# Ledger of designs, part 1: VHH binders against p21908

All scores and structures are predictions.

Target 1, 324 residues: p21908
Amino acid sequence: MEIVAIDIGGTHARFSIAEVSNGRVLSLGEETTFKTAEHASLQLAWERFGEKLGRPLPRAAAIAWAGPVHGEVLKLTNNPWVLRPATLNEKLDIDTHVLINDFGAVAHAVAHMDSSYLDHICGPDEALPSDGVITILGPGTGLGVAHLLRTEGRYFVIETEGGHIDFAPLDRLEDKILARLRERFRRVSIERIISGPGLGNIYEALAAIEGVPFSLLDDIKLWQMALEGKDNLAEAALDRFCLSLGAIAGDLALAQGATSVVIGGGVGLRIASHLPESGFRQRFVSKGRFERVMSKIPVKLITYPQPGLLGAAAAYANKYSEVE
Positions, changes and structure headers below are counted from each chain's first letter, unless a header gives other numbers; Kabat numbers aren't used for antibody chains.
F, E and O are the ipSAE of ESMFold2-Fast, ESMFold2 and OpenDDE, as the mean of both directions, binder to target and target to binder. V2 is 0.75 times the mean of E and O plus 0.25 times the DockQ between their complexes.
Where letters were taken out, [cut] stands.

## First folded at step 1 (VHH)

Design A1 (framework vhh_7aqx_2)
Fold by ESMFold2-Fast, scan of step 1:
Structure A1 (fold): chain B 324 residues (1-324), chain A 124 residues (1-124)
Amino acid sequence: as target 1 above (324 residues)
Amino acid sequence: QVQLQESGGGLVQAGGSLRLSCTTSGRTFSDYAFSWFRQAPGEEREFVGAISWSGGSTDYADSVKGRFTISRDNAKNTFYLQMNSLKTEDTAVYYCAADEWGYDSLSEYEYDYWGQGTQVTVSS
């Protein structure tokens, strides 16, 4: 059956027609992207998508939302849209919907993703396990964390706010970075280190520690400098970022009993070429007596272009499976 | 795990110069801050000098400031202690030490890895 898959972020919303059957996503159509500031509501964007399609929209929707999905009224900081789940079917004139947070959608996408879209980073080069726990994390504007449990031919997604756990320093430089960031943030979450803006936080701390002058850079320019090797301090900040990404990936895998790890998000893709030569693997496996266990955990990177749309459709297919 | 080996120790006359080297084995040389410590007979081990992971910061004990210089060569996996204007009081076994990125402690108990030591004897 056809459904409308929607990926709603702060500044953009993406729409596509998906075909789902028997717990599977059979196809995902061409995306249509709307700027959320140019449409007063989800309902108006929905109506415009129907006009563009030139035929009646399916009476089912799958929505990935860039925020918490539990509540009577859902809002995003940079998005004027207000969602009320209880009235969503009435407002869109549909029969069924699923609503899932954006990183929960990424986890659903991983469950349905072909191995060709999962690039190998480290550990044994083998397919994701058919049984057990897969930890999924992705730096972006923040740090998304979710877990996927596969069991008996089924799967379950555990949506979390794992990016907001505390940053744990592992060496003296990280002690100094933490002390510096505590001056700005008080409690320092791992997301303050592992996110797009996190590179800037590391950069500022390193500049202060080394007593070198630095310029206030926007996020995009700093990432360019680090990735191009145009600045030694920015490159050092990227090296520290990769170390801390490895450390948190390993900690989350230990905490959830994961036997595989998947990295997603735009920042993950951006650093893909740096990860294999970085300290990522060293920090991922350096868990004391568990080092041998950690060394057996494959780490993959998502390269699928639109995991949120795929994931929304996958969540709908999983919930409304005809085989039970 | 990193291993450290000192070289360049020996006998030198007061006012002379000596260069100590510390070679590291394996990976991750660029990820470590390095320090030199020394221990004279019957005394406790004392801090001499340190260099940060970036090479942008160095620190020295007051007794050696202006006479000793610490440096690193990442291409050779080696770091150095250039000792000038040596005094008889500089006679000690010199140890190199590695710390992950930091050298903010003067305490020997906080360093991760140590060399075996090299004897420096300054005669009058």
Scores: ipSAE 0.000, ipTM 0.125, lowest interface PAE 19.5, mean pLDDT 86

Design A10 (framework vhh_7aqx_2)
Fold by ESMFold2-Fast, scan of step 1:
Formats: sequence, C-alpha cells, structure tokens
Structure A10 (fold): chain B 324 residues (1-324), chain A 124 residues (1-124)
Amino acid sequence: as target 1 above (324 residues)
Amino acid sequence: QVQLQESGGGLVQAGGSLRLSCTTSGSTFSDYAFSWFRQAPGEEREFVGAISWSGGRTDYADSVKGRFTISRDNAKNTFYLQMNSLKTEDTAVYYCAAEISPYGSDLYEGFDYWGQGTQVTVSS
C-alpha cells in the first residue's frame, strides 16, 4: 500500500510516496522538499504536497521528527511547526501514522537497506548479521545513537540519547580539551566533541592549549580547511575527532553487546575517505582485554542519500507487518 | 616500540631534593610524550607530571606544582623529574611512562609503555 513518508528537520521537511507491503519497503518515490519557515503548519505543507502530486494523498503517514517524540506537544528549536500526535490523524485526514525520532528512522533504514549502501570501513568485510545487535551512530548537527536488534526474522529499534553521555578523555591532550570545554559547558557530553560543531570545539581548545591565535570560522569553512589539509590546527582537530569517534563507537558497541557498527549522518559521509587511515580503528579496538572481540566487529558507513525518508517508511512497514 | 627504565630513587629527608631519570630504548624517542606517575602503598596510581613530544609544554599535578620540574634530553633518550622541597607525603614508587604522539596516544590500555618503578622514601 502507498503511504506518505515525511522527514521533518529544523529548516526543511521532505515528502515522498512510499510503497510498503508485508513488512518491506518496495519503493520510495521522488522527494519534494519544503522550507518549514514558509509554511505555517505540517497540515499546510501536506496540502501543498497533495497539490503538487495532482491526486489524493494516501491515508497513512510515516513521520521522522528531528526531536523527542514522547509527549503531548512536539516542538523544534528552528521549526515553527507544532505537532500533537493525538490529533494528527484528524488534522491530516488519515487513518494511521507512525511517528519516530530522526535517528530512530535511520536505524529502521539500516534494517531495510541494501549492502550496496553500506560502505566498509574496518574489521571483517562481512554483511550485517541477520541476528544480534547492531550499534548505529551518526554525527550531524548533534550525535545520534540507536541500536538495532535482529532476531528470528524480526527487528526492534532501541532509540537512545547516547550522544549526551559524558566525554571520556583517554590521554593528556584530551584531559586538557575537557578542561577547556568545561569552562563553556560545565558537563561535557560526547556530542560536544562528536558533531559538526564539535570540530570547532576541538579546534578552539587546541588553539588555546598551544597558545596559538585563531580567527573565528564558520563550521563549513573549518570542515573544508580540515579535510583539505590547508591548516595544521584544523587537521589536528580532525585527527582528534576521528580518534574520539572510534572510541565512542567502541564503547557503545561494548555497552550493547553489538557485533556490528554502522556510522551514519552527514559528517560521517564527509569524513568517509579519512576514516580508514585515521585513528578510528585504533581507538575502536583498544578496549583492553576485549581488543580481540572488538577486532571482529565490522564497521560500515551509510551512503544512502535520504535514510530518514526510507527509515520512516520502514518503521511504518515494521509496525504494520502483522496487519492483513 | 619502547622500553623504559627508572633510576635515581632512594631515601631523603623532608625538605631535600632528588632527581629521577628515565632512560628509553627505541628508535623514536622524539615521537613520544613522557610522564611520571606515583603510587603509595594501598593507594591508586596518581599523575605527577608530563612533558609534550616537542618539550614546549609541561603539566603538573597540583600537589607538586612549584616543587617538581620535568625535562627531556632527546640526545640522551632520557627524561627527568627534579623533585625539590620533598614532603613525607611524596613517599611512593615513581613510574615513568611514554605516550605515542599526542595525536594518536591512548591512556586506556595497550599502547603505553611503563617502567618497573623506583622507590622514593621521604623521612621526617
């Protein structure tokens, strides 16, 4: 059956028609993107999507939301839309919906995506396991973390706030980085290090530690300088970022008993070519007596262009797989 | 790979001075940052001081600031801890440690090299 898949971020919302059947996503149609600031509500954007499609919309929706989904009223910092899950079916004139947070959607997408969209990073080059736990994390504007449990032909997504656990320094330079960031944030979460803005936080801390003057840079320019090797301090910050990404990926895998790890997010894609040659693997496996266990864990990278839309559709298919 | 050997420990009176040395064997001394730790009987190992791979930065535990100085001599593959104004609470086994480059080091386990330790006893 057809459903409307929607990926709602801060500044944009993406719509597509998906075909789902028997717990599977059969197809995902062409996306339409709206600026959320240009539409007073989700209902208005929904109506415009129907007008653009030129036919009545399906009576089912699957929504990925860039924030917490547990509550009576859902709001985002950069998005004027207010969602009330209890009235959503009435407001959109639909029969059913699923609502899942944005990184929960990414985890659902991993369960349904072809191996061709999962680039190998390190460890044994094997397909994701049909049974067991897969840890998924993705740096973007923040750090998304979810786990996927596969068992007996079924799967379950464990949504977490794992990006907000504490940053654990592993050497003296990281002790100093933590001390500098503690002045700004008091408690320093791992997301303060592992996110798009996190590169800037590392850069500023390194500049302060070395006593080197620095100019304020926007995140885009800093990432370009780091990736191009145009600035020694920016390159050092990127090296530290990759080390810490490996460390947290390994810790999350240990905590959840994962036998595979998947990296997603826009930043993940950006550093894809750097990860295999970085300190990522070294920190990922350096878990003391568990080093041999860690070395057996494949690490993959998501290359699918809109995992949120795919994941929303997948979440709907998974929830309604037992409905005739 | 690197091996570390401490020397210079012993018995000293409170208010006295002692210099510890850590000699390394390996082809890449200049690629390592070095540190000193200590452990008193029944206590956890605690950080004492560190010197960066370039020698441009030094760090000290608050308990030893102004009294201890760390330095390195790359020509001799040796680094030092000069201990002044010693107190009875400085009594411990002192360990030297080497970290692979700051941009690749890991204090968790498996990368760091440690010496066997040298006893420092400060009497009243």
Scores: ipSAE 0.000, ipTM 0.127, lowest interface PAE 20.1, mean pLDDT 85

Design A11 (framework vhh_7aqx_2)
Fold by ESMFold2-Fast, scan of step 1:
Structure A11 (fold): chain B 324 residues (1-324), chain A 124 residues (1-124)
Amino acid sequence: as target 1 above (324 residues)
Amino acid sequence: QVQLQESGGGLVQAGGSLRLSCTTSGRTFDTYAFSWFRQAPGEEREFVGAISGSGGITDYADSVKGRFTISRDNAKNTFYLQMNSLKTEDTAVYYCAAGLEEYWGTSAYEMDYWGQGTQVTVSS
């Protein structure tokens, strides 16, 4: 059956027709992107997509939303749309919908993703297990965290706000970084370290610790300098970022009982070539007496170009499509 | 890795036109969204316009909408900013940028690659 898959985030919404059957996504059609500021509501963008398609839209929708999905009224920063889940079917003139958080959609995508879209980072170079828990995390504007349980031919996604747990320092330098960041943020979540802006937070703290001059940096320039190796302090900040990413990936795997880990998000892609040679692996496995257990956990990186749309369609297939 | 190089900047009279080019080198030109940003002295870098990897979708800042047009030529690995009806307020260093398609290109923080910038000066 055909459904409308929608990925709603920030300033844009992406639409596609997906074909789903027997718990699977068979195809994703051509993507259409709309600027949310140019449409007063999701309904107007939906109607415009129907006009472009030139035929009646399917009476089913799968929506990935870049924010929490629990509540009577859903809003996003920089996006004027206001969604009310209880009235979505009436507003769009459809029979069924699924609505999931954007990183929950990424987790659904992982459940349906071919191994060719999962690049190996560390641990045993094996396919993701057919049974057990997969931890999924991804740095971007913030830090997305979800987990995926596969059992007896089924899967379940748990959407979380795990990026907002506390940062745990693991050495004397990280003690100093944490102390510095507490002056700015009071409580320091892991997202303050592991996110696009987090590189800047680490850089500022390192500059203060080293007693070198610091002024507010353009974060884009900082990432460029770090990735190109053109500035020793920026490169040191990236090294610390990768160490902390490994540490939190390992902590989440322990907390969630995971036997595999998947990294997603745009920052993940940006540092893909750095991760295997970084301190990521060292911090991921260095969990005291659990080091042997951690060393057996494969870590993969998502390379699928539109995981949100795939994930939305996958969520619909998982909930409403025929199963054995 | 992608390298970006701007060209076409210079001096122009108010009401005139100027076309900026951004030439890209490296693999995977079609997998990136491309954007133009500008920065006036003493001000923050601001978004000007973006074009999708397919070239089918464009976005513009309100201050330039209707006056500026972004386009791309995939055969030449080049994208352009056509600037018409230029105002003195358009004086800035113009940067081209590339980011993965999923980040669209309107957020400076999602840009992976940047050019060195080209000066545009609009005289009264």
Scores: ipSAE 0.000, ipTM 0.152, lowest interface PAE 20.1, mean pLDDT 85

Design A12 (framework vhh_7aqx_2)
Fold by ESMFold2-Fast, scan of step 1:
Structure A12 (fold): chain B 324 residues (1-324), chain A 125 residues (1-125)
Amino acid sequence: as target 1 above (324 residues)
Amino acid sequence: QVQLQESGGGLVQAGGSLRLSCTTSGFTFSIYAFSWFRQAPGEEREFVGAITSSGGSTDYADSVKGRFTISRDNAKNTFYLQMNSLKTEDTAVYYCAATSRPLYSYKIANEYTYWGQGTQVTVSS
């Protein structure tokens, strides 16, 4: 059956027609992107999408939302839309919907994703296993963490707030970084290190440790300087970022008994070419007596262009598509 | 931009002492780990000693343990190799090396990103 897949972020909402059957996503159609500021509500954007298609919309929707989904009223920063899940079917004139957090959607996408969209980072270059646990994490504006269990031909997504666990320093430089950030944030979560803004936090801490002045840079310019290697301090901050990303990926895999790890998110894509040459693998496997076990865990990076749309459709298929 | 420059090499008699210095520029000194390597004619480059970014941990090749000491001075952007009880077998070109990345092993030359040009140490009988 056809459904409307929707990926709602802060500034944009993306729409597509997906075809689902027997728990699978069979196809994802061409995306249509709307600026959320140019439409007063989700309902108006929905109507515009229907007009563009030139035929009646399916009576089913799958929605990825860039925020918490457990409230009675859902709002996003920088997006004027207000979503009320209880009245959603009535407002869109549909029979069924799923509503899932954006990183939960990424986890659903991984369950349905072709291996060609999972670039190899380290470990054995093998396909994701059909059974067992896959750890999924992705730095972006924060740090998204989810886990995927495949068992008996089915899968289950566990959404977490794993980005808010504590930062664990692993050497004396990281002790100094933590001490600096503790003055600013008190308790320092791993997201303070592993996120888009996290590079700036590491950079500021390193500048303070070295006793050098720094100018407040926007995230875009700092990331550019780090990736281009034109500033030694920014490059050092990126090296520390990749080390800590490896460390937390390994810790989450240990905690969940994962046999594979998948990195997602916008920052993941940004550092894709840097990761294999970085300290990521070293920190991922360096888990004491478990180093041999960790070295057998493949780590992949998502390259699918619309993981939120695919994941929303996948979540719908998993919940409503009949499987005997 | 980054450069390492060795000094203090030369000719010394067996049983004598020599201090090598490596002055660094173009990068943030205190976040880097530093090592010394040496290469004798016809041999591969071998590890001598290392000091971590914090200065709290050092490691040495078995052949130099108890005779050589590595240290760093962050205020001067310089690190040192104090060589005591020198033997003819210590004759080699000595290289300083630096990295901002944690290493699998300080003993692996290809893990280092920056290298000096080398300084000759000759120990006569």
Scores: ipSAE 0.000, ipTM 0.210, lowest interface PAE 17.9, mean pLDDT 86

Design A2 (framework vhh_7aqx_2)
Fold by ESMFold2-Fast, scan of step 1:
Structure A2 (fold): chain B 324 residues (1-324), chain A 124 residues (1-124)
Amino acid sequence: as target 1 above (324 residues)
Amino acid sequence: QVQLQESGGGLVQAGGSLRLSCTTSGFTFDDYAFSWFRQAPGEEREFVGAISGSGGYTDYADSVKGRFTISRDNAKNTFYLQMNSLKTEDTAVYYCAARLSGWYDTEASEYDYWGQGTQVTVSS
């Protein structure tokens, strides 16, 4: 059956027609992207997508939303759209929908994703296991964390707020970074370090520690400088970011008994070429007596474009399927 | 000693305008993103508007977008909220806030330093 898959972020919403059957996503059509600021509501963007398609839209929708999905009224930072799940079917003139948080959608996408879209980062170069736990994390505007349990031909997504666990420093420099961030935030979550804005937090702390003049940069400019190697302090911040990403990936895998780890998110893609040469692997495996266990865990990176659309469609297929 | 001090509040008639100022001391002004929050009696602090450290990016709550403008003057260590077409619902204590980051946030808990607040009362 056809459904409309939608991935709604702060600045953009992406639409596609997906074909789903028996718990599987059979196809995902061409994407149409709308700027959320240029459309007063989801309903208007939905109607515009129907006009572009040139035929009636399917009476089913799968929506990935870049915020919490449990509530009567859903709003996003930097997006004027307001969603009311209880009236969504009436507003869009549809029969069924699923609504899932954006990182929950990423986890659903991993369950359906071909191995060609999972680039190898470190550990044994093996396919994701058909049984057991896969830990999925992705830095973006925050830090998304989910776990995927595959068992007996089925899967379950465990959505978490794992980005909000505590930052654990592993050396004297990280002790100093933590001390500085405690002055600002009191309790310092790992998301304060591992996120798009987290690079800025590390950069500022390093500048203060080294007594270097602080040049205030918007996140976009800072990431560009770090990735292009145009600034020693920005490069140092990126190095620390990769170290901490490895550390938290390993800790989450240990906590959930995962035998594989997948990194997603826009920041993950951005640093893909830096990860293999970074301290990521060293921090991932350096878990004391569990180092041998950690060294056997493959770490992959999602390269599927806009996995939120695939994940939304997958969530719908999973909800409305019977095991074959 | 980091200090933020609001000024420019007061009583104004619906449809009128006010300009709030936040004067800062005790830190390097250019190192901070700035925001305005407001709080009506018995309510939580709500986001009003923000400006990035570079000044290149601004953000506003839906309720004030198109009516309020945030700006900064790095030479004077001061940032502003120009409030136009005021409504009775805009009545609140307005707080200026500073975040030690190049990037602003919309959550009050993300801000490091706060002013004491200035009362804005919009009469019908």
Scores: ipSAE 0.000, ipTM 0.126, lowest interface PAE 18.7, mean pLDDT 86

Design A3 (framework vhh_7aqx_2)
Fold by ESMFold2-Fast, scan of step 1:
Order: C-alpha cells, then structure tokens, then sequence
Structure A3 (fold): chain B 324 residues (1-324), chain A 124 residues (1-124)
C-alpha cells in the first residue's frame, strides 16, 4: 500500500510516496522538500504535496520528527509547526499514522537498507548481523543515538537521548579541553564534543590552550578549513573529534551490548574519507581488557540518501506488519 | 616502523641556549603527538614538551614554560626543542618520543616510539 513518508526537521520538511508491504519498504518515490518557514503548518505543506502529486494523497502517513515524540503537543526550535498526535488523522484526513523521532527513523532505515549503503570503516568487513544489537549514532546539529535489536526475524528500535551523557576525558589534552568547556557549559555532555557545533567547541578550547587569538568562526567555514587541511588548529580539532567519536561509539557499544556499530548523520558523511585514517579505530577498541572483544565489532557508515524518509516508511511497515 | 633520531646535544654554560632536533622516519599519522622527555641521573623520566603532527598544539612542563619552545618542520620530518636560559637543573639525557593523541602526553609508558637519547650538560 502507498503511504506518505515525511521527514520533518527544523528548517525543512521532506515528503515522498512510499510503497510498503508485509513489513518491507518496496519503493520510495521522488522527494519533495518544503521550507518550514514558508508554510504555516504541516497540514498546509501536506496539501501542497497533494497538489503537486495531482491526485488524492494516501490515507496513511509515516512521520520522522526532529525532536521528542512523547507528548500531547510537539514543537521544534526554529520551526513554527505544532503537532498534536491525537488530531493528526483528522487534520490530514488519514486513517493511520506513525510518528517517530528522527534518529529512531535512522535506526529503522538501518534495519531495511541494503549492505551497499553501509560503507565499511573498521573491524571485520562483515554484513550486519541478523541477530543481536546494533548501536547507531550520528553527529549532526546534535548527537543522535539509538539502538536496534534483531531477533528471530523481527527487529525493535530503542530511541535514546544518549548524546546527552557526560563527556569522559581520556588523555591530558582532553582534561584541558574539558576544563575549558566547563567554563562555558558547566556540565559537558558528549554532544558538546561530537556534533557539528562540537568541532567549534574543540577548536575554541584548543585555541585557548595554545594562547592563539580566537574570533568566532562560522561552523561551515571551520569544517571546510579542517577537512581541506588549510588550518593546522582546525585540523587538530578534527583529529580530536574523530578520536572522541571512536571513544563514544565504543562506550555505547559496550553499554548496549552491541556486536556491530553504524555511524550516520551529515557530519558522518563529511568525515567519511578521514575516518579510516583517524584515531577512531584506536579509541573504539581501547577498552582495557575488552580490546579483543571490541576489535571483533564491525563499524559501518550510512551512505543512503535521506535515511529519515526510508526510516519513517520502515517504521510504518514494521508496526503494521505485526497485525493483519 | 617509525624511527626517531635525536641530535644537537652537548655541553653548554648556564644561561646559554641549545637546540635539539628529532628526525622521524617511517609513516606517521595526523593523530600523532611528538614529545621530548628528559632523565637526570638518579631521577625518573619526566615530560618536557609536546607538539601535534600538524604543529597546531604545543604543551610544556611547568619547569620549562617560557624558556623552551617546541616546533616542527613537516618538510624535513623533524621536530625541535629550542632551549633558552638553561639552568644546571636542565642537565639530563633528552629523548624524543612519538605516539597517538590517545597517549597521556606526560606519561612515558604510553609512547610507542623512542629515540636513543642525547646528553645535555649545563655547567655552572
């Protein structure tokens, strides 16, 4: 059956028609992107998508939402849309919907995506296991964390706020970085280090440690300087970022009992070429007596375009495959 | 394998200056840190200073801050320790070391690669 898959972020909402059957996503159609600021509500964007399609929209929706989904009223930062899950079916004139957190959608996408969209980073180059736990994390505007349990032909996604656990310094330089960041944030979550803005936080701390003049840099420019190797301090910040990404990926795998790890998010894609040559692997496996266990865990990177849309459709398929 | 070779040690009068060089051979990674340690007779090996592979970050032991400067020339695969205002207490065998950023910069046992050492003697 056809459903409307929707991926709602702060600044953009993406729509597609998906075909789902028997717990599977059979196809995902052409993507239509709307700027949320240009549409007063989800309902109006939905109506515009229907106009573009030129026929009545399917009576089912799968929505990935870039925030918490457990509440009677859902709002996002810098997005004027207000969602009330209890009234969605009435407002959109549909029969069924699923509503999931955006990184929960990424986890559902991992359960459904082909291995060709999972680039190998480190560990044994093996397919994701059919049974067991997969840790999924992805730096973006924040740090998304979820895990996926596959068992007996089924899967279950656990959405978390794991990006908000505390940053644990592992060496002398990280002690100094933490001390500097405590001046700004008091408690320093791992997301303060591992996110798009996190590169800027590391850079500022390193500049302060080195006594180098610092001016506020646009995050986009900083990432470009780091990735192109045009600034030694920015490159050092990126090296530190990759070390800490490896460390947290390993810690989450240990905490969640994972036998594989998947990195997602836009920042993951940006650093894809740097990651295998970085300190990621070393920090991922350096867990004391568990180093041998950690070395057996494959780490993959998502290359699927718009995994949120695929994931939303997958969540719908998974939910409505459990009952006839 | 990474190999490190020190040069530039010798005898110098208190208040004088000396520059040590450490030449690296073999493959190094952007996560590497390059450090100087020293060991005085009858003492434990102590941290002196460190510089990252990019040269963007340096760190120094409190006893040498303001007097010693570490630098790197990537074209020559060499990093340096410029020692100014030398004191008799700076007399030691100086070692260069290399390891991942994951090393605690002041802990000798966490470095993977070491030079043979070069003697620095500061006379009164």
Amino acid sequence: as target 1 above (324 residues)
Amino acid sequence: QVQLQESGGGLVQAGGSLRLSCTTSGRTFSTYVFSWFRQAPGEEREFVGAITWSGGITDYADSVKGRFTISRDNAKNTFYLQMNSLKTEDTAVYYCAAGDYSSYWDEPHLYDYWGQGTQVTVSS
Scores: ipSAE 0.000, ipTM 0.347, lowest interface PAE 12.0, mean pLDDT 87

Design A4 (framework vhh_7aqx_2)
Fold by ESMFold2-Fast, scan of step 1:
Structure A4 (fold): chain B 324 residues (1-324), chain A 126 residues (1-126)
Amino acid sequence: as target 1 above (324 residues)
Amino acid sequence: QVQLQESGGGLVQAGGSLRLSCTTSGLTFSSYDFSWFRQAPGEEREFVGAISRSGGTTDYADSVKGRFTISRDNAKNTFYLQMNSLKTEDTAVYYCAAETYYSGTYDWSPDEYDYWGQGTQVTVSS
């Protein structure tokens, strides 16, 4: 059956027609992207998508939402759209929907993703397990954390707020970084380190520690400077970011009982070429007597171009598609 | 474009009061936690107080607890710092800040990161 898959972020919403059957996503059509600021509501963007399609839209929707989905009223920063799940079917004139957090959608996508979209980072270059736990994390605007359990041809996604666990410093420099960030944030979550804005937080802390002047830069400029190696302090911040990403990936794998790890997120994709050359692997495996166990865990990076759309469609298929 | 703009700073005698305001634009006000920070001459920027997006929780630095009160007015897209019993040690540039917490976002957009105002000077004379 056909459904409308939707991936709603802060500044953009992406739409596609997906075909689902028997718990599987059979196809994902060409995406249509709208700027959320140019449409007063999801309903208006939905209507415009119908106009572009040139035929009635399917009466089923699968929605990935870039925020918490457990509430009566859902809002995003700098996005005028307000979702009320209880009235969604009525407003869109549909029969069924699924609504999942955007990183929950990424986890569903991983369950349906073939190895060609999972680039090898470290550990054994093996396919994701058909049975067992896969840890999924992704730095973006924040830090998404989920895991999925595969068992007997089925899977279950567990959405978490794992990006909000505490930052654990592992050396004297990180002790100083934590002390400086506590002055700003009081409690320092791992997301304050591992996210798009997290590079800026590390950068400011390093500048304070070194006693050098710094200017507030927007995130895009700072990331470009770090990735291009144009600024020593920005490059040092990126080095620390990759070390901490490895450390948290390993801790989450231990906590979740995972035998594989998948990294997603916009920032994850941005640093893809740096990860194999970084301290990521060192921190991932350095778990004391568990080092040998950690060294056997494959770490992959998502390269699929529409993981939110694929994951939304997958979540719908998992809930509503006929499984014999 | 997200902007935070402070107002209400100035010169006041020790023991006096001031109310700072931070007016926001370009963000969904009710989705943000708000904080005040200050920076004294020759010192680093320090935390002063915070208010949650619901308004249900507030937190303060020990040095200002009992003297300062943070509040927010969602209808006016503005939040405040009421400063009572001011001391010469409270002399600083005061900054407002906005921050948000999500469970994690797959796509990275810089319009969703932490924001700062440009600061307002508070001078407490003896």
Scores: ipSAE 0.006, ipTM 0.287, lowest interface PAE 9.6, mean pLDDT 85

Design A5 (framework vhh_7aqx_2)
Fold by ESMFold2-Fast, scan of step 1:
Structure A5 (fold): chain B 324 residues (1-324), chain A 121 residues (1-121)
Amino acid sequence: as target 1 above (324 residues)
Amino acid sequence: QVQLQESGGGLVQAGGSLRLSCTTSGRTFSNYAFSWFRQAPGEEREFVGAISTSGGSTDYADSVKGRFTISRDNAKNTFYLQMNSLKTEDTAVYYCAAKLSYTIGRFYDYWGQGTQVTVSS
């Protein structure tokens, strides 16, 4: 069956026709991207996509949304669109839809990914298991966390709020970073460290600890300086970021009983070349007497450029499967 | 490492039937999902039908739904497209294609050379 897959972010929305059958995505068509500011509503963008396609749109939609999906009215920062899930079928003239948070879509996409879209980071270089738990985490605007259970040819995605667990310092420098961030945030979640803005939080804390002046940089410039090695303090902040990413990836794998870990998100792609040379692996495996167990867990990084569309289509296929 | 070869094409009268076969070489036939595509003169290649790795699910383009049936025979390393109630609009070169079960998008790993189907009035 054909469905319309849609990935809705803050500034843009992407559309594609997907073919789905019995829990599988058979194909994902060419992407059409719209600037959300240039269309007053999802309905108008939907109609424009139909015009571009030149034929009637399928009566089913799969939507990945870059925000919470459990409200009566859904809004995003910097996106004028307002979604009301209860009226979506009526407004789009469709019979069925799925609506899933963007990181939930990433987790669904992982269930459909082969090794060509997964870079190896550490541990045994093996394919993701056909049975068992896979931990999925991804730094972006915040920190997305989910896990995926594969069993008997089917899968289940469990969305979590794991990005909001507490930051656990593992050395004296991290004690000082935590103390500094407590003055600003009181309780410091791991997301305050592991996210796009988290690099800025680490940078500011390190500048204060070292007693050096710092410029108030926007996140884009700071990430650029850190990745290009143009500033020692920014590079040090990135090193700390990668250490903490390894630590939380390992903790989540332990907590979720995972035998594999997948890192996603835009920040993941940004640091892909840096991760193998970072302290990520050291912190991932350093779990006391469980170090041998941790060393057997493969860690992969998503390289598929647009997992939201694939994941939305996968979520629809999974929900409307013959398998339950 | 799968090679695909179509057969069964030819000339048929409108309202008639044809069965296309796609024979594969390789030791992992059961690990692939299979599809049929077609391309009419002057048009882009279009999807016709698909069958899953297990054979438990099939899907079809709206234009052929109810008339065409896709099936597979793992013992013979072959899959089929049964075409019934043929129309002149079904005239095209038909291609078989194969992909691993978790391939993303329309990126098929292997393609056949194509077989001509001509439906006369």
Scores: ipSAE 0.000, ipTM 0.100, lowest interface PAE 22.0, mean pLDDT 85

